# Ledger of designs, part 2: VH-VL binders against q09693r1to98

Target 1, 98 residues: q09693r1to98
Amino acid sequence: MKILASSTNYVLHNRLSNSQYEDARSKIVNFGGEFTNDAAKADYIFVNYSQINRVRRELRTIGTPLETCVSCKLIVKIDWLNEPKESLTPGNPYVIWH

## First folded at step 9 (VH-VL)

Design s2
Fold by ESMFold2 at other seeds, look of step 14:
Structure s2 (fold): chain C 98 residues (1-98), chain A 118 residues (1-118), chain B 113 residues (1-113)
Amino acid sequence: as target 1 above (98 residues)
Amino acid sequence: QVQLQQWGAGLLKPSETLSLTCAVYGGSFSDYYWSWIRQPPGKGLEWIGEIDHSGSTNYNPSLKSRVTISVETSKNQFSLKLSSVTAADTAVYYCARLDYTWDYFDYWGRGTLVTVSS
Amino acid sequence: DIEMTQSPDSLAVSLGERATINCRSSQSVLYSSDNKNYLAWYQQNPGQPPKLLIYWASTRESGVPDRFSGSGSGTDFTLTISSLQAEDVAVYYCQQYYSTPLTFGQGTKVEIK
């Protein structure tokens, strides 16, 4: 329940319905995380992509290229929010960038 | 060797829904992203959107309100629906494969001319 | 959106002579993180779908003849056909893949003079 305590979190909207997006935001809050609308300030970025280069493309699209996200620690496949069994570390199978 | 075969109705009236299907032969369907791209007669190319094997889509914002791309992974097929067509939607429609890693297109279908009557 | 503008819209070139096509993007497609230009070129022969020629602005796709070359960086790019052959009669498109939507130039028609 507290697995996202003290984290600031961004959800990339691409490939998510509005319902899926709002569900992800709700789960972040329920897990103790704070939500941000600014990817550059996030500790974790949740995405519906399996390939980092497509995520980099979309971050360029929204004006927040990955290299400008100074606080970002991990980019994570959004499915982790459905069953967060393991804490988020660079070795976590849902992590596609660290 | 990868081949894309596409089909669908070529003549529509205004307000109808365009519906096209693309079947993929050879290569891995699940390892790639798939796109629809259209070309009005005598004009340039417009990217419509992309889909993966799980059915997740990313659309061109200019068309998003009218477009649905879907997948039938068991058949190695993906499809395009474009609702509420007008004469402006007259074009050759192509299905295409994105490169394994990057966002350029390495294989294309032969194209399907869709004409919307005026 | 990144607008891609080609020039000229058409050109006529004698067999064996050089054809030069320019593509300009409204924003840089050079990504500082990897120092690569996210720019591709396609050939579309009459009645055929587009075929990939070049990616990363200058890298030829497998099987593309050496007479095709790409150059440029940032916002200005060039496709050169060093010695035009009859089968090179086509419309040529540039495409950026730096950001979405993926966008193409309006095309340049190459004809034999």
Scores: ipSAE 0.660, ipTM 0.897, lowest interface PAE 1.4, mean pLDDT 92
Fold by ESMFold2, look of step 9:
Structure s2 (fold): chain C 98 residues (1-98), chain A 118 residues (1-118), chain B 113 residues (1-113)
Amino acid sequence: as target 1 above (98 residues)
Amino acid sequence: QVQLQQWGAGLLKPSETLSLTCAVYGGSFSDYYWSWIRQPPGKGLEWIGEIDHSGSTNYNPSLKSRVTISVETSKNQFSLKLSSVTAADTAVYYCARLDYTWDYFDYWGRGTLVTVSS
Amino acid sequence: DIEMTQSPDSLAVSLGERATINCRSSQSVLYSSDNKNYLAWYQQNPGQPPKLLIYWASTRESGVPDRFSGSGSGTDFTLTISSLQAEDVAVYYCQQYYSTPLTFGQGTKVEIK
């Protein structure tokens, strides 16, 4: 049972190098998740921000404000992908929005 | 009270690299996001980019190809490099702190005039 | 990019009289999710860095005198100085923080008549 099974995942590129972005995408796939290039279709959005308001700013910038993401369940700090010890639930310490 | 003190070379020739440093006193460096903003003489303000204590950056797309912002967290300092300068880069350069939560600027450095000889 | 346009470029006002500065954004900076206007105002006295006056279009920063007030919504905003003082001679800037890049108006210079 893979930790991201049955999930569609988006990575916000802001504050990531191209190498960090590709590393995150690879980890998502390795954990059983599907990757999307459209934030509005994601179940999980991975971000290099600690505050939801900064994420909301960048989602507005790319034309997919958070309220248009009908599928989104969680916004998660990208560092969770480095060592995912706990499943993604609203109570997970890496979750900044649910 | 938070104070931002900035320094760097004020006179450059075309094609050189602009380099400025900002030191943060009297506050938490790691809790805030830090920015560089410039103002050509007699002109308005242009946001250059932001950095956090981990070194993660977000740049104005108009300058991204030439700009590098970096941090030295152990010294509570962050720096600006702008490569391949021209006379159009002549400006007062400010370092500033973003509000804890929102994207307006609550503390500013005194500014450094950088002149690029034409 | 959200373009911020101020009017007038320059304004001369007698001491004790009202100064009014307008700011227009090329796109709405009112976020429907929280119903807030993502707009700030700054004062820049001669030879000094900008100083935050107002955020959320109408909320005064701590220590800012009551004579400064902000109003407006969406794309049209106003900074009002109800009774101009000598120390209010400055350039005033609006700034949006709705999206990146963060952008500023071109400034409005306020002078004593």
Scores: ipSAE 0.631, ipTM 0.890, lowest interface PAE 1.5, mean pLDDT 92
Fold by ESMFold2 at other seeds, look of step 10:
Structure s2 (fold): chain C 98 residues (1-98), chain A 118 residues (1-118), chain B 113 residues (1-113)
Amino acid sequence: as target 1 above (98 residues)
Amino acid sequence: QVQLQQWGAGLLKPSETLSLTCAVYGGSFSDYYWSWIRQPPGKGLEWIGEIDHSGSTNYNPSLKSRVTISVETSKNQFSLKLSSVTAADTAVYYCARLDYTWDYFDYWGRGTLVTVSS
Amino acid sequence: DIEMTQSPDSLAVSLGERATINCRSSQSVLYSSDNKNYLAWYQQNPGQPPKLLIYWASTRESGVPDRFSGSGSGTDFTLTISSLQAEDVAVYYCQQYYSTPLTFGQGTKVEIK
C-alpha cells in the first residue's frame, strides 16, 4: 500500500511504548512513507494525543514548535495507521490539526 | 463536584515499591488527563507524570525509569507505582486533574504522606 | 527543563497590607503564536493541597478573591495580595505549563508580621 508515498513522517514518541513506536514506523514503511527524526521537516506528524494544545506543548519541549515546520500539512492521531481507509486530508477524522 | 480520593501505604523501606491509588468521583473520567505530583516535606512540588483513560502515559524524565502510572477506567481510578524507593522519595504525593484543555491543575486530592525509612 | 525561581523565599506582611511575590522562569513562557503566558499560581494553606489561584499569568480562577492579582510576561511574573487576610497565610507556588516537565517554583511562604 502506497497511501503515504512521497511523504516525510515524524512519530511523536510521547505516550507510546517502544513497541508501539516501532509498530508505527513499520506501518509507515508498509504504506510507502519516509521517516524523519526532525519534526520541523515532516509532512505528517503522528501523535498519541487527541488535543492539539498538548501536541504543541510537546513540540515546544523538543525545540521544534509547530510554527517552525513550514512543510507540515497534518497532525494525525496515530490510530489512523491501524485503519488507513481514507486518505489523509484536513477532513479526515484522525486529523487534529491542518 | 469533582472529588479525588487517594490511598496507599504510607511507610516503606528502602528498595520497596511505592503504590498509591486515586479514585475520581463526579465529573467525567474519560475527558481529562490525570497526574501525580509530589512534595518533599518543606519543599516544592515535582510533577511525576500524566495518564488518560486509555492508559497512555507521559512521565517526567527525571523519574521515568522507576515510575509506572496505570488506569482502571471501569472504576474511575488511576495509580502510581515508584520502584526502588530511597529516603529521597519521602514526600506528600498528590493526585490531580489537568484542566480540560491546558496543563495547569484544577482539582487535587488531599495528599498521602509516604515516608521511606533510612 | 524550564527552571522556576521565586523570590523572596519568605516574607512577613502586616494584616491589611500588600504582599508581593516574584517568579522568574529560566526561559520565556510566552508563546508568541497565541500571545499567552503559560504560567499559573497556586496557594497552599498549612496541611492542605495546593489550590489554583491564577492561570495565564493574570486570570483569576473562579471563586478566588479579587485581592489576588497576577502580572508580568515572558520570564518575570508577580503575584500580588492587595490586602493580606489571616487566611492568606500560606506558601505560594508559580508553575509553568509551556513545556514538559511541568515545573514549579520552590515556593514563597507568606506570614503575618
Scores: ipSAE 0.631, ipTM 0.895, lowest interface PAE 1.6, mean pLDDT 92
Fold by ESMFold2, look of step 10:
Structure s2 (fold): chain C 98 residues (1-98), chain A 118 residues (1-118), chain B 113 residues (1-113)
Amino acid sequence: as target 1 above (98 residues)
Amino acid sequence: QVQLQQWGAGLLKPSETLSLTCAVYGGSFSDYYWSWIRQPPGKGLEWIGEIDHSGSTNYNPSLKSRVTISVETSKNQFSLKLSSVTAADTAVYYCARLDYTWDYFDYWGRGTLVTVSS
Amino acid sequence: DIEMTQSPDSLAVSLGERATINCRSSQSVLYSSDNKNYLAWYQQNPGQPPKLLIYWASTRESGVPDRFSGSGSGTDFTLTISSLQAEDVAVYYCQQYYSTPLTFGQGTKVEIK
């Protein structure tokens, strides 16, 4: 079973080039995950931020404040997709919110 | 404490590229986000965008097609390029530091007046 | 985008008197999750860069004199200078940091009269 199997995944485009964004989408699919363009439907949100408050700001910008994203389980630093050695759990070093 | 010094050309012709540099002294360069902000005559301040030490940027959508912010982390410097300038780009340009956690600006450069002639 | 509108554009105040500057946002900058107003105020003295005065609508930055105070919530905010001094001649800006793009008011020029 692939490491992102049965998950719905969103990538926040802020601070990513178009190439980096498409690379992240490709990795999600390669790892068995489904991609969504709606953050509110995602199980995991991948971000190029190390501080949750900046992510909260951008989620407010797109009209999906974090507190209304009932599906979200984890917000994860995008670099996890480069070398996903460990499963996504709240204790994973790449997780900034759970 | 933290000081931001900025420089660059102050007089441009239409269609040229604006280029400014900001050097950061004191404090941590890698722990903060850095911004460019401009102040057109008779108008309020306008946020241009932000960059971190890795070179990742977030731009104001109104300027995104013409803006490049870059970083030289080894020198604690970041720069602004704004292409295809017009008279509407005449402004004082500031570099500034975002607060460690929140999106207000705790340190500012002295500003650089850039005038685009017509 | 959240548009920030200040009033008045300029005011003249006698030394020692109260100056009042208003800032209105086109939508609320109060985040219900933490109950904070994402609003800052800056002072720009002549020939100087902006300087942070107030954040969270009412919290003074370190080193800012007690005569500066901020108030308001949601969409309407006020900066008050309780007893104007000569060094307070400046342009004052409000800024929201609720969402991007980060946006500022057009400024309010304070002069001595």
Scores: ipSAE 0.688, ipTM 0.898, lowest interface PAE 1.2, mean pLDDT 92
Fold by ESMFold2, look of step 13:
Structure s2 (fold): chain C 98 residues (1-98), chain A 118 residues (1-118), chain B 113 residues (1-113)
Amino acid sequence: as target 1 above (98 residues)
Amino acid sequence: QVQLQQWGAGLLKPSETLSLTCAVYGGSFSDYYWSWIRQPPGKGLEWIGEIDHSGSTNYNPSLKSRVTISVETSKNQFSLKLSSVTAADTAVYYCARLDYTWDYFDYWGRGTLVTVSS
Amino acid sequence: DIEMTQSPDSLAVSLGERATINCRSSQSVLYSSDNKNYLAWYQQNPGQPPKLLIYWASTRESGVPDRFSGSGSGTDFTLTISSLQAEDVAVYYCQQYYSTPLTFGQGTKVEIK
């Protein structure tokens, strides 16, 4: 079973090189997830931030405030994709918002 | 208490690279985001970008093509490089700490005047 | 980018009198989710770095005298010095932190008449 099966996933590009961004997209697909370029449609938003309010700031910057994402379940630190030892739940150490 | 001490060359010729360093004393380096902000003489302030202890950066799009901010976490230092300078880059450059949670600046360095001349 | 515009560029006020500085943003900095205005004010004395005075449009930073107050919402904000003191001669800046790039007003210089 793939750990991101049946999920729609967005990667916030801020603080990522183009190479890191593409690597994250590849990992999402390899884990069974679908990728979206529209943060408002995502189930999971992957970010290179440790503070939720900075993520909210950047979502406001791109015109997709977090409140417009009806389906969003979790905002997750992107490093989870490197070593997904534990499933994504609100208690996961990489989750910064749920 | 937290202090930011900054240094670097203050006089540059056009096309050179500006290089400044900021050292952080008395506080947690790894818990905060750090920024460079500049102020042309007699004018307002411009945010250049931010960096955290891991070296991840977010830059003002207007400067992104010429800016590199970096960290030396073992020394509690972060640096600014701005390439291909012109007279328009003449300014006082400040390092500053973002609040723990929000994006206003609670501690500032004393500033370094950088003058670009021919 | 959110453009911040201050007025006036300079003002002269007698000691003990009220000084009023305006700041306008090109779009609202009020976040509807938390109903907070993402606006800060700074004081910059000659030859010194800026010092934080106010955040959330109206909340004074620790150690800032009561004569400084902030007000306004959305796109229109005011910094008021209720009774100007000699040490208040400075340039004052507003800053939005609603979105990046973080942007500042051009500054308002306050002088003694």
Scores: ipSAE 0.631, ipTM 0.889, lowest interface PAE 1.5, mean pLDDT 92

Design s2
Fold by ESMFold2, look of step 14:
Structure s2 (fold): chain C 98 residues (1-98), chain A 118 residues (1-118), chain B 113 residues (1-113)
Amino acid sequence: as target 1 above (98 residues)
Amino acid sequence: QVQLQQWGAGLLKPSETLSLTCAVYGGSFSDYYWSWIRQPPGKGLEWIGEIDHSGSTNYNPSLKSRVTISVETSKNQFSLKLSSVTAADTAVYYCARLDYTWDYFDYWGRGTLVTVSS
Amino acid sequence: DIEMTQSPDSLAVSLGERATINCRSSQSVLYSSDNKNYLAWYQQNPGQPPKLLIYWASTRESGVPDRFSGSGSGTDFTLTISSLQAEDVAVYYCQQYYSTPLTFGQGTKVEIK
């Protein structure tokens, strides 16, 4: 079973080039995940930030503050997609919010 | 204790590229986000954008098409380029540090007046 | 964008008297998740860069005298200087950090009457 099977995934575009964004989307699909353009519907949100408060700021900016994402389980640093050795759990070092 | 020193050309002609550099002394460069903010004469402040030590940027949408902020982490420096300037870009330009966690500014450079002549 | 509007644009206050500066945001800057107002105040003395005075609407930065206080919530905020001193002659700015772009008020100039 692929590492992102049965998950719905959002990529926050802030601090990513268009090429980096498309690469992240491709990796999500290759790992068995579904992609969404609506952060409020995601199970996982991938970000190029190390601090949750700045992610919260940008989610407020786009009109989908974190509290509206009822499905969200983890907010994850995007570099996890480059080397997904361990499954996404709250203890994973790439996870910044759970 | 933290000091921001900034420099760059202060007089430009229309269509030129504004270029400023800020050097950071007496603190951790890699732990903070760094910003450029400008103030037209007699007017309020406008946030231009921010950068971290990895070179990742976030820009004010109003300026995004003309702005490049860059970092030279080995020198604890970051820079601003603003292309295709007009008289509307005449302002004092400040570099500033964002608080460790929150998005207010705790240290500022002295400012550089950039004048775009007719 | 969240627009920040200050009033008045300028005020003159006698030494030792109270100065009151208002700031209004076009949207609430109160985040219900943490119940904090994402609002800061800065002082800019003539010829100097801005200096942080207040954050979270009412928390004084270290080294800021007690005569400076902030209040308000949501969209309406005030900065109060309870007993104006000569060194308080400056332009004062509010700033929201609720969302990007980070935005500032147009400033309020405080002068000695």
Scores: ipSAE 0.661, ipTM 0.893, lowest interface PAE 1.4, mean pLDDT 92
Fold by ESMFold2 at other seeds, look of step 9:
Structure s2 (fold): chain C 98 residues (1-98), chain A 118 residues (1-118), chain B 113 residues (1-113)
Amino acid sequence: as target 1 above (98 residues)
Amino acid sequence: QVQLQQWGAGLLKPSETLSLTCAVYGGSFSDYYWSWIRQPPGKGLEWIGEIDHSGSTNYNPSLKSRVTISVETSKNQFSLKLSSVTAADTAVYYCARLDYTWDYFDYWGRGTLVTVSS
Amino acid sequence: DIEMTQSPDSLAVSLGERATINCRSSQSVLYSSDNKNYLAWYQQNPGQPPKLLIYWASTRESGVPDRFSGSGSGTDFTLTISSLQAEDVAVYYCQQYYSTPLTFGQGTKVEIK
């Protein structure tokens, strides 16, 4: 069972180069997750921010405020994808919102 | 208590690259986001973009194709480069700190006038 | 982009009298999730950088005199200087931080009459 199996995942492109963005998408697929281009439908949102309020700002910018994401369980710092040693739970140190 | 000191060349010719540096004193560099903001003479303020200590940037879409903000974390410094300048880029340029949590600016540098002429 | 429009562009006010500056955003800056208005006001004295006066539309920054007050919600906001002092001669800017790009009003110049 892959660590992101049965999850729908969004990557916020802000503060990522195009190559970093594509690398993150590739890692999500390699870990068994599926990708969405609609943040409102995601189970997990991966971000290059350490503070939730900056993420909320950018979600408002793209027209999908966090409150519209019915399925969202966690917002996660994107660095988790580099070395996913611990599963994604609310207590994971890379999780900035749950 | 926090102080931002900025410097760089103030006179440019069209097509040159604007280059400014801001040094941060009396506060944590790594805990904050840092911005450049400009003010054309007699005009309002325009946000250029933001950077954190890791070098990750977010730019105003109106300037994104010409702007590079970079950081030298070991020196508590961040820099602005704006390529292919024209007279429209004549402005006072400010470095500023975003609040710890929110996106208003609590500390500002003194500003650097950059004039672009032929 | 959220456009910020101030009125008037300039005003002259006698010392000790009230100055009122309006700021209008092209869309609401009230975030319903926390019920806060993502709006700040800045003062820029001649030859100086901007200085934060007010955030959350009505909260004064530390050290700002109580003659400065902010009000309004959604798309319409007001900065009031209840009794103008000579040191209040400045350009005043509103700024939204609801979304990026972060945007400012064009400024309102306040002068002594």
Scores: ipSAE 0.651, ipTM 0.894, lowest interface PAE 1.5, mean pLDDT 92
Fold by ESMFold2 at other seeds, look of step 11:
Structure s2 (fold): chain C 98 residues (1-98), chain A 118 residues (1-118), chain B 113 residues (1-113)
Amino acid sequence: as target 1 above (98 residues)
Amino acid sequence: QVQLQQWGAGLLKPSETLSLTCAVYGGSFSDYYWSWIRQPPGKGLEWIGEIDHSGSTNYNPSLKSRVTISVETSKNQFSLKLSSVTAADTAVYYCARLDYTWDYFDYWGRGTLVTVSS
Amino acid sequence: DIEMTQSPDSLAVSLGERATINCRSSQSVLYSSDNKNYLAWYQQNPGQPPKLLIYWASTRESGVPDRFSGSGSGTDFTLTISSLQAEDVAVYYCQQYYSTPLTFGQGTKVEIK
């Protein structure tokens, strides 16, 4: 589908089982996205949180506070990967930060 | 006002599983994160982990291999299980609510003393 | 983990006098993005659960008397009780919420001299 083409994507592992994490990675690849293990290099960060401040806390925990990611465009609830796909834009209901 | 009531067995033998339950009254269960925190006798406080209404958890890495926090959202309850207890797990255990937005605790249960003896 | 260290472990203060409790974090809890110190203070009276006193290092929780004040930034913080009352006999804890695990100081016991 290429909906994530030319994007670099990170999945925050907090509050995901290993199975959920691997499923998310697989879907990112199927949508044409590249995966990174470094949140600071991501265009999109997928999370199992509804509140941005909890995400900011966990990014500080792993040593990559959100402010170090100059390329980050959106932080997105992980369920977007599991639902009928709409374009990722700041207005998308799964987006919690832009 | 919000009230947290907690219960569970207070005396365990080594290797048993600690099991505590916390019921939430007078507030929105689904809008908040909920935590367990413990206090060994004469010592400071240790955060065990957090859970939301969907059952998603985040644990203190020091306890992660032995801890399970779960919810029964229909009853506005969450619970703690800690497996393979030893004397080092003797503590007062508190349930608590995180602030709506931030990670400090605005309401606490009364605490349950759990003693691991033998 | 961010280690929180309080000093002193205990202090005795005469009624009506000032009590001062220090808290140090092993890393800064000042988040440059919002310029806030992610630090809270709790009071634990004997036989009771902790009670939130202060958040953001210096903001009093609702219903907390104004004799309680917090100050400091970065790694060094202070809780001050300007005029100690009998009901202020308790153990006081600082807590950081900058990162997980959430961590607390070891506590400072305040007694009447």
Scores: ipSAE 0.645, ipTM 0.891, lowest interface PAE 1.5, mean pLDDT 92

## First folded at step 11 (VH-VL)

Design u6
Fold by ESMFold2 at other seeds, look of step 12:
Structure u6 (fold): chain C 98 residues (1-98), chain A 118 residues (1-118), chain B 113 residues (1-113)
Amino acid sequence: as target 1 above (98 residues)
Amino acid sequence: QVQLQQWGAGLLKPSETLSLTCAVYGGSFSGYYWSWIRQPPGKGLEWIGEIDHSGSTNYNPSLKSRVTISVETSKNQFSLKLSSVTAADTAVYYCARLDYTWDYFDYWGRGTLVTVSS
Amino acid sequence: DIEMTQSPDSLAVSLGERATINCRSSQSVLYSSDNKNYLAWYQQNPGQPPKLLIYWASTRESGVPDRFSGSGSGTDFTLTISSLQAEDVAVYYCQQYYSTPLTFGQGTKVEIK
């Protein structure tokens, strides 16, 4: 079973070029995940930020503050998609919120 | 302690590209976000965008189509390019550092007046 | 975008008297998760860049004199200079950092009467 199987995934576009964004979407699909354009419905949110406070800022900006993302399990640094070596769990070094 | 020094051409014609550079002295360059902010003469401040040491940027949507912010991490420098300028782009341009954690600005450059002839 | 509106646009105050500057945001900048107001104040002396005075609506930056205080919550904020000094002649800006784009008020010019 693929590492993102049965998950719904959102990519925060901030700080990504269009090509980086599309590359991340392709990797999510290749890992068995589904993509959503609605952060509030995602299980995982992938971001190009190292500090959660700035992610919270951008989620407020798009009208889906983190408190409304009832399904969200993890917020993860986007770099994890490049070469995942460990399972995606709260203790993973790429996870900035759980 | 921390000092931001900025430079670039101050007089442009319409349609040219604005180009400014900011060098950071003292303090750490990595670990912070760096911004450009502009102030038209006698008016308020407008945030242009931010960049970190990896080169990742976040822009004000109002300017995104014309703005490029770049970094040269080995020199502790970041730069602003604003394409297709008009008289409306006449302003003092500041480089500034975001607080380590939050999105207010704790250090500012001295500013560079850029004038676009009408 | 969160619009920031300051009042008055300019203010003349006698030395030693109180100056009061108001800032209103078009939506609340109080974040319920941490109960903090994402608002900062800056002072800009003539020909100088802005200087941070206050963050979290009411916390003074280090080195800022005690005569500067910030108050308010949600959408309405106040910067108070309790006893105006000659060096306080400047333009003052509020800034929200609740959401992007980061936005500033239009400024309030403080002068000596």
Scores: ipSAE 0.548, ipTM 0.878, lowest interface PAE 2.3, mean pLDDT 92
Fold by ESMFold2, look of step 11:
Structure u6 (fold): chain C 98 residues (1-98), chain A 118 residues (1-118), chain B 113 residues (1-113)
Amino acid sequence: as target 1 above (98 residues)
Amino acid sequence: QVQLQQWGAGLLKPSETLSLTCAVYGGSFSGYYWSWIRQPPGKGLEWIGEIDHSGSTNYNPSLKSRVTISVETSKNQFSLKLSSVTAADTAVYYCARLDYTWDYFDYWGRGTLVTVSS
Amino acid sequence: DIEMTQSPDSLAVSLGERATINCRSSQSVLYSSDNKNYLAWYQQNPGQPPKLLIYWASTRESGVPDRFSGSGSGTDFTLTISSLQAEDVAVYYCQQYYSTPLTFGQGTKVEIK
């Protein structure tokens, strides 16, 4: 279905195996999303972190501090891709930043 | 008071695998990130990596190809394996807890000296 | 990687006198979003593990004596011990937590003169 239609999506690789990373990319495409290798251009950033400050740390590490991601709407725990029972809104329990 | 107790073999030959375990007492295990940090004799500290209760890890790129950090959450323990050791891996190895929110270390184990001989 | 460089490598200070340790980072550790310096200081007494002294460059950890103070911003930081005590003989480390890998200075050994 198109639960991610018209979205540009980034997956932060930290704390993911290569197979988990590729699986997440495949799910994004299956849900109608476009993938980007540039976090600064993403609407959604999927992460394997529960705390925003550690995501901010890793975005600083890769040279795209969260403040440069002007299009970013949500930062989302990666596990949402396994069971997307609710659409992505700021109130979704998988959302850690909006 | 939170305490970290660590153990493992202290003498290795080149090419062997370093293996250390850290047990956490007197505090919560889940919700925190746990790290290994090493200190070569007379030198500074090097962060090896971090792990959470789910087993997900983030490693120092300089060591990533040789490092495995694991958890046994039911025992409140986490472990370090470092493969293919050389004399350059001789160091005191510490386990430590990251602050709940920020990336400084609030509790440390006593350290384990690991010596790699030839 | 953000490289942390301390100076001096060692210093000897008379009991009751001031000790001053500098830490310089290769990149700013001041995050503009929250205006905080992502820098910590640790004390390592002989034969013991490191102990957290200061975080956010200037905030003392609970139980740390007020003779320890931190200052600085951006790339240049200072740890000051205003009146050296015998138990302050240790190696002191700065650590940045702005980005990964987390990195430490090489240490500064403080001795009694």
Scores: ipSAE 0.665, ipTM 0.897, lowest interface PAE 1.4, mean pLDDT 92

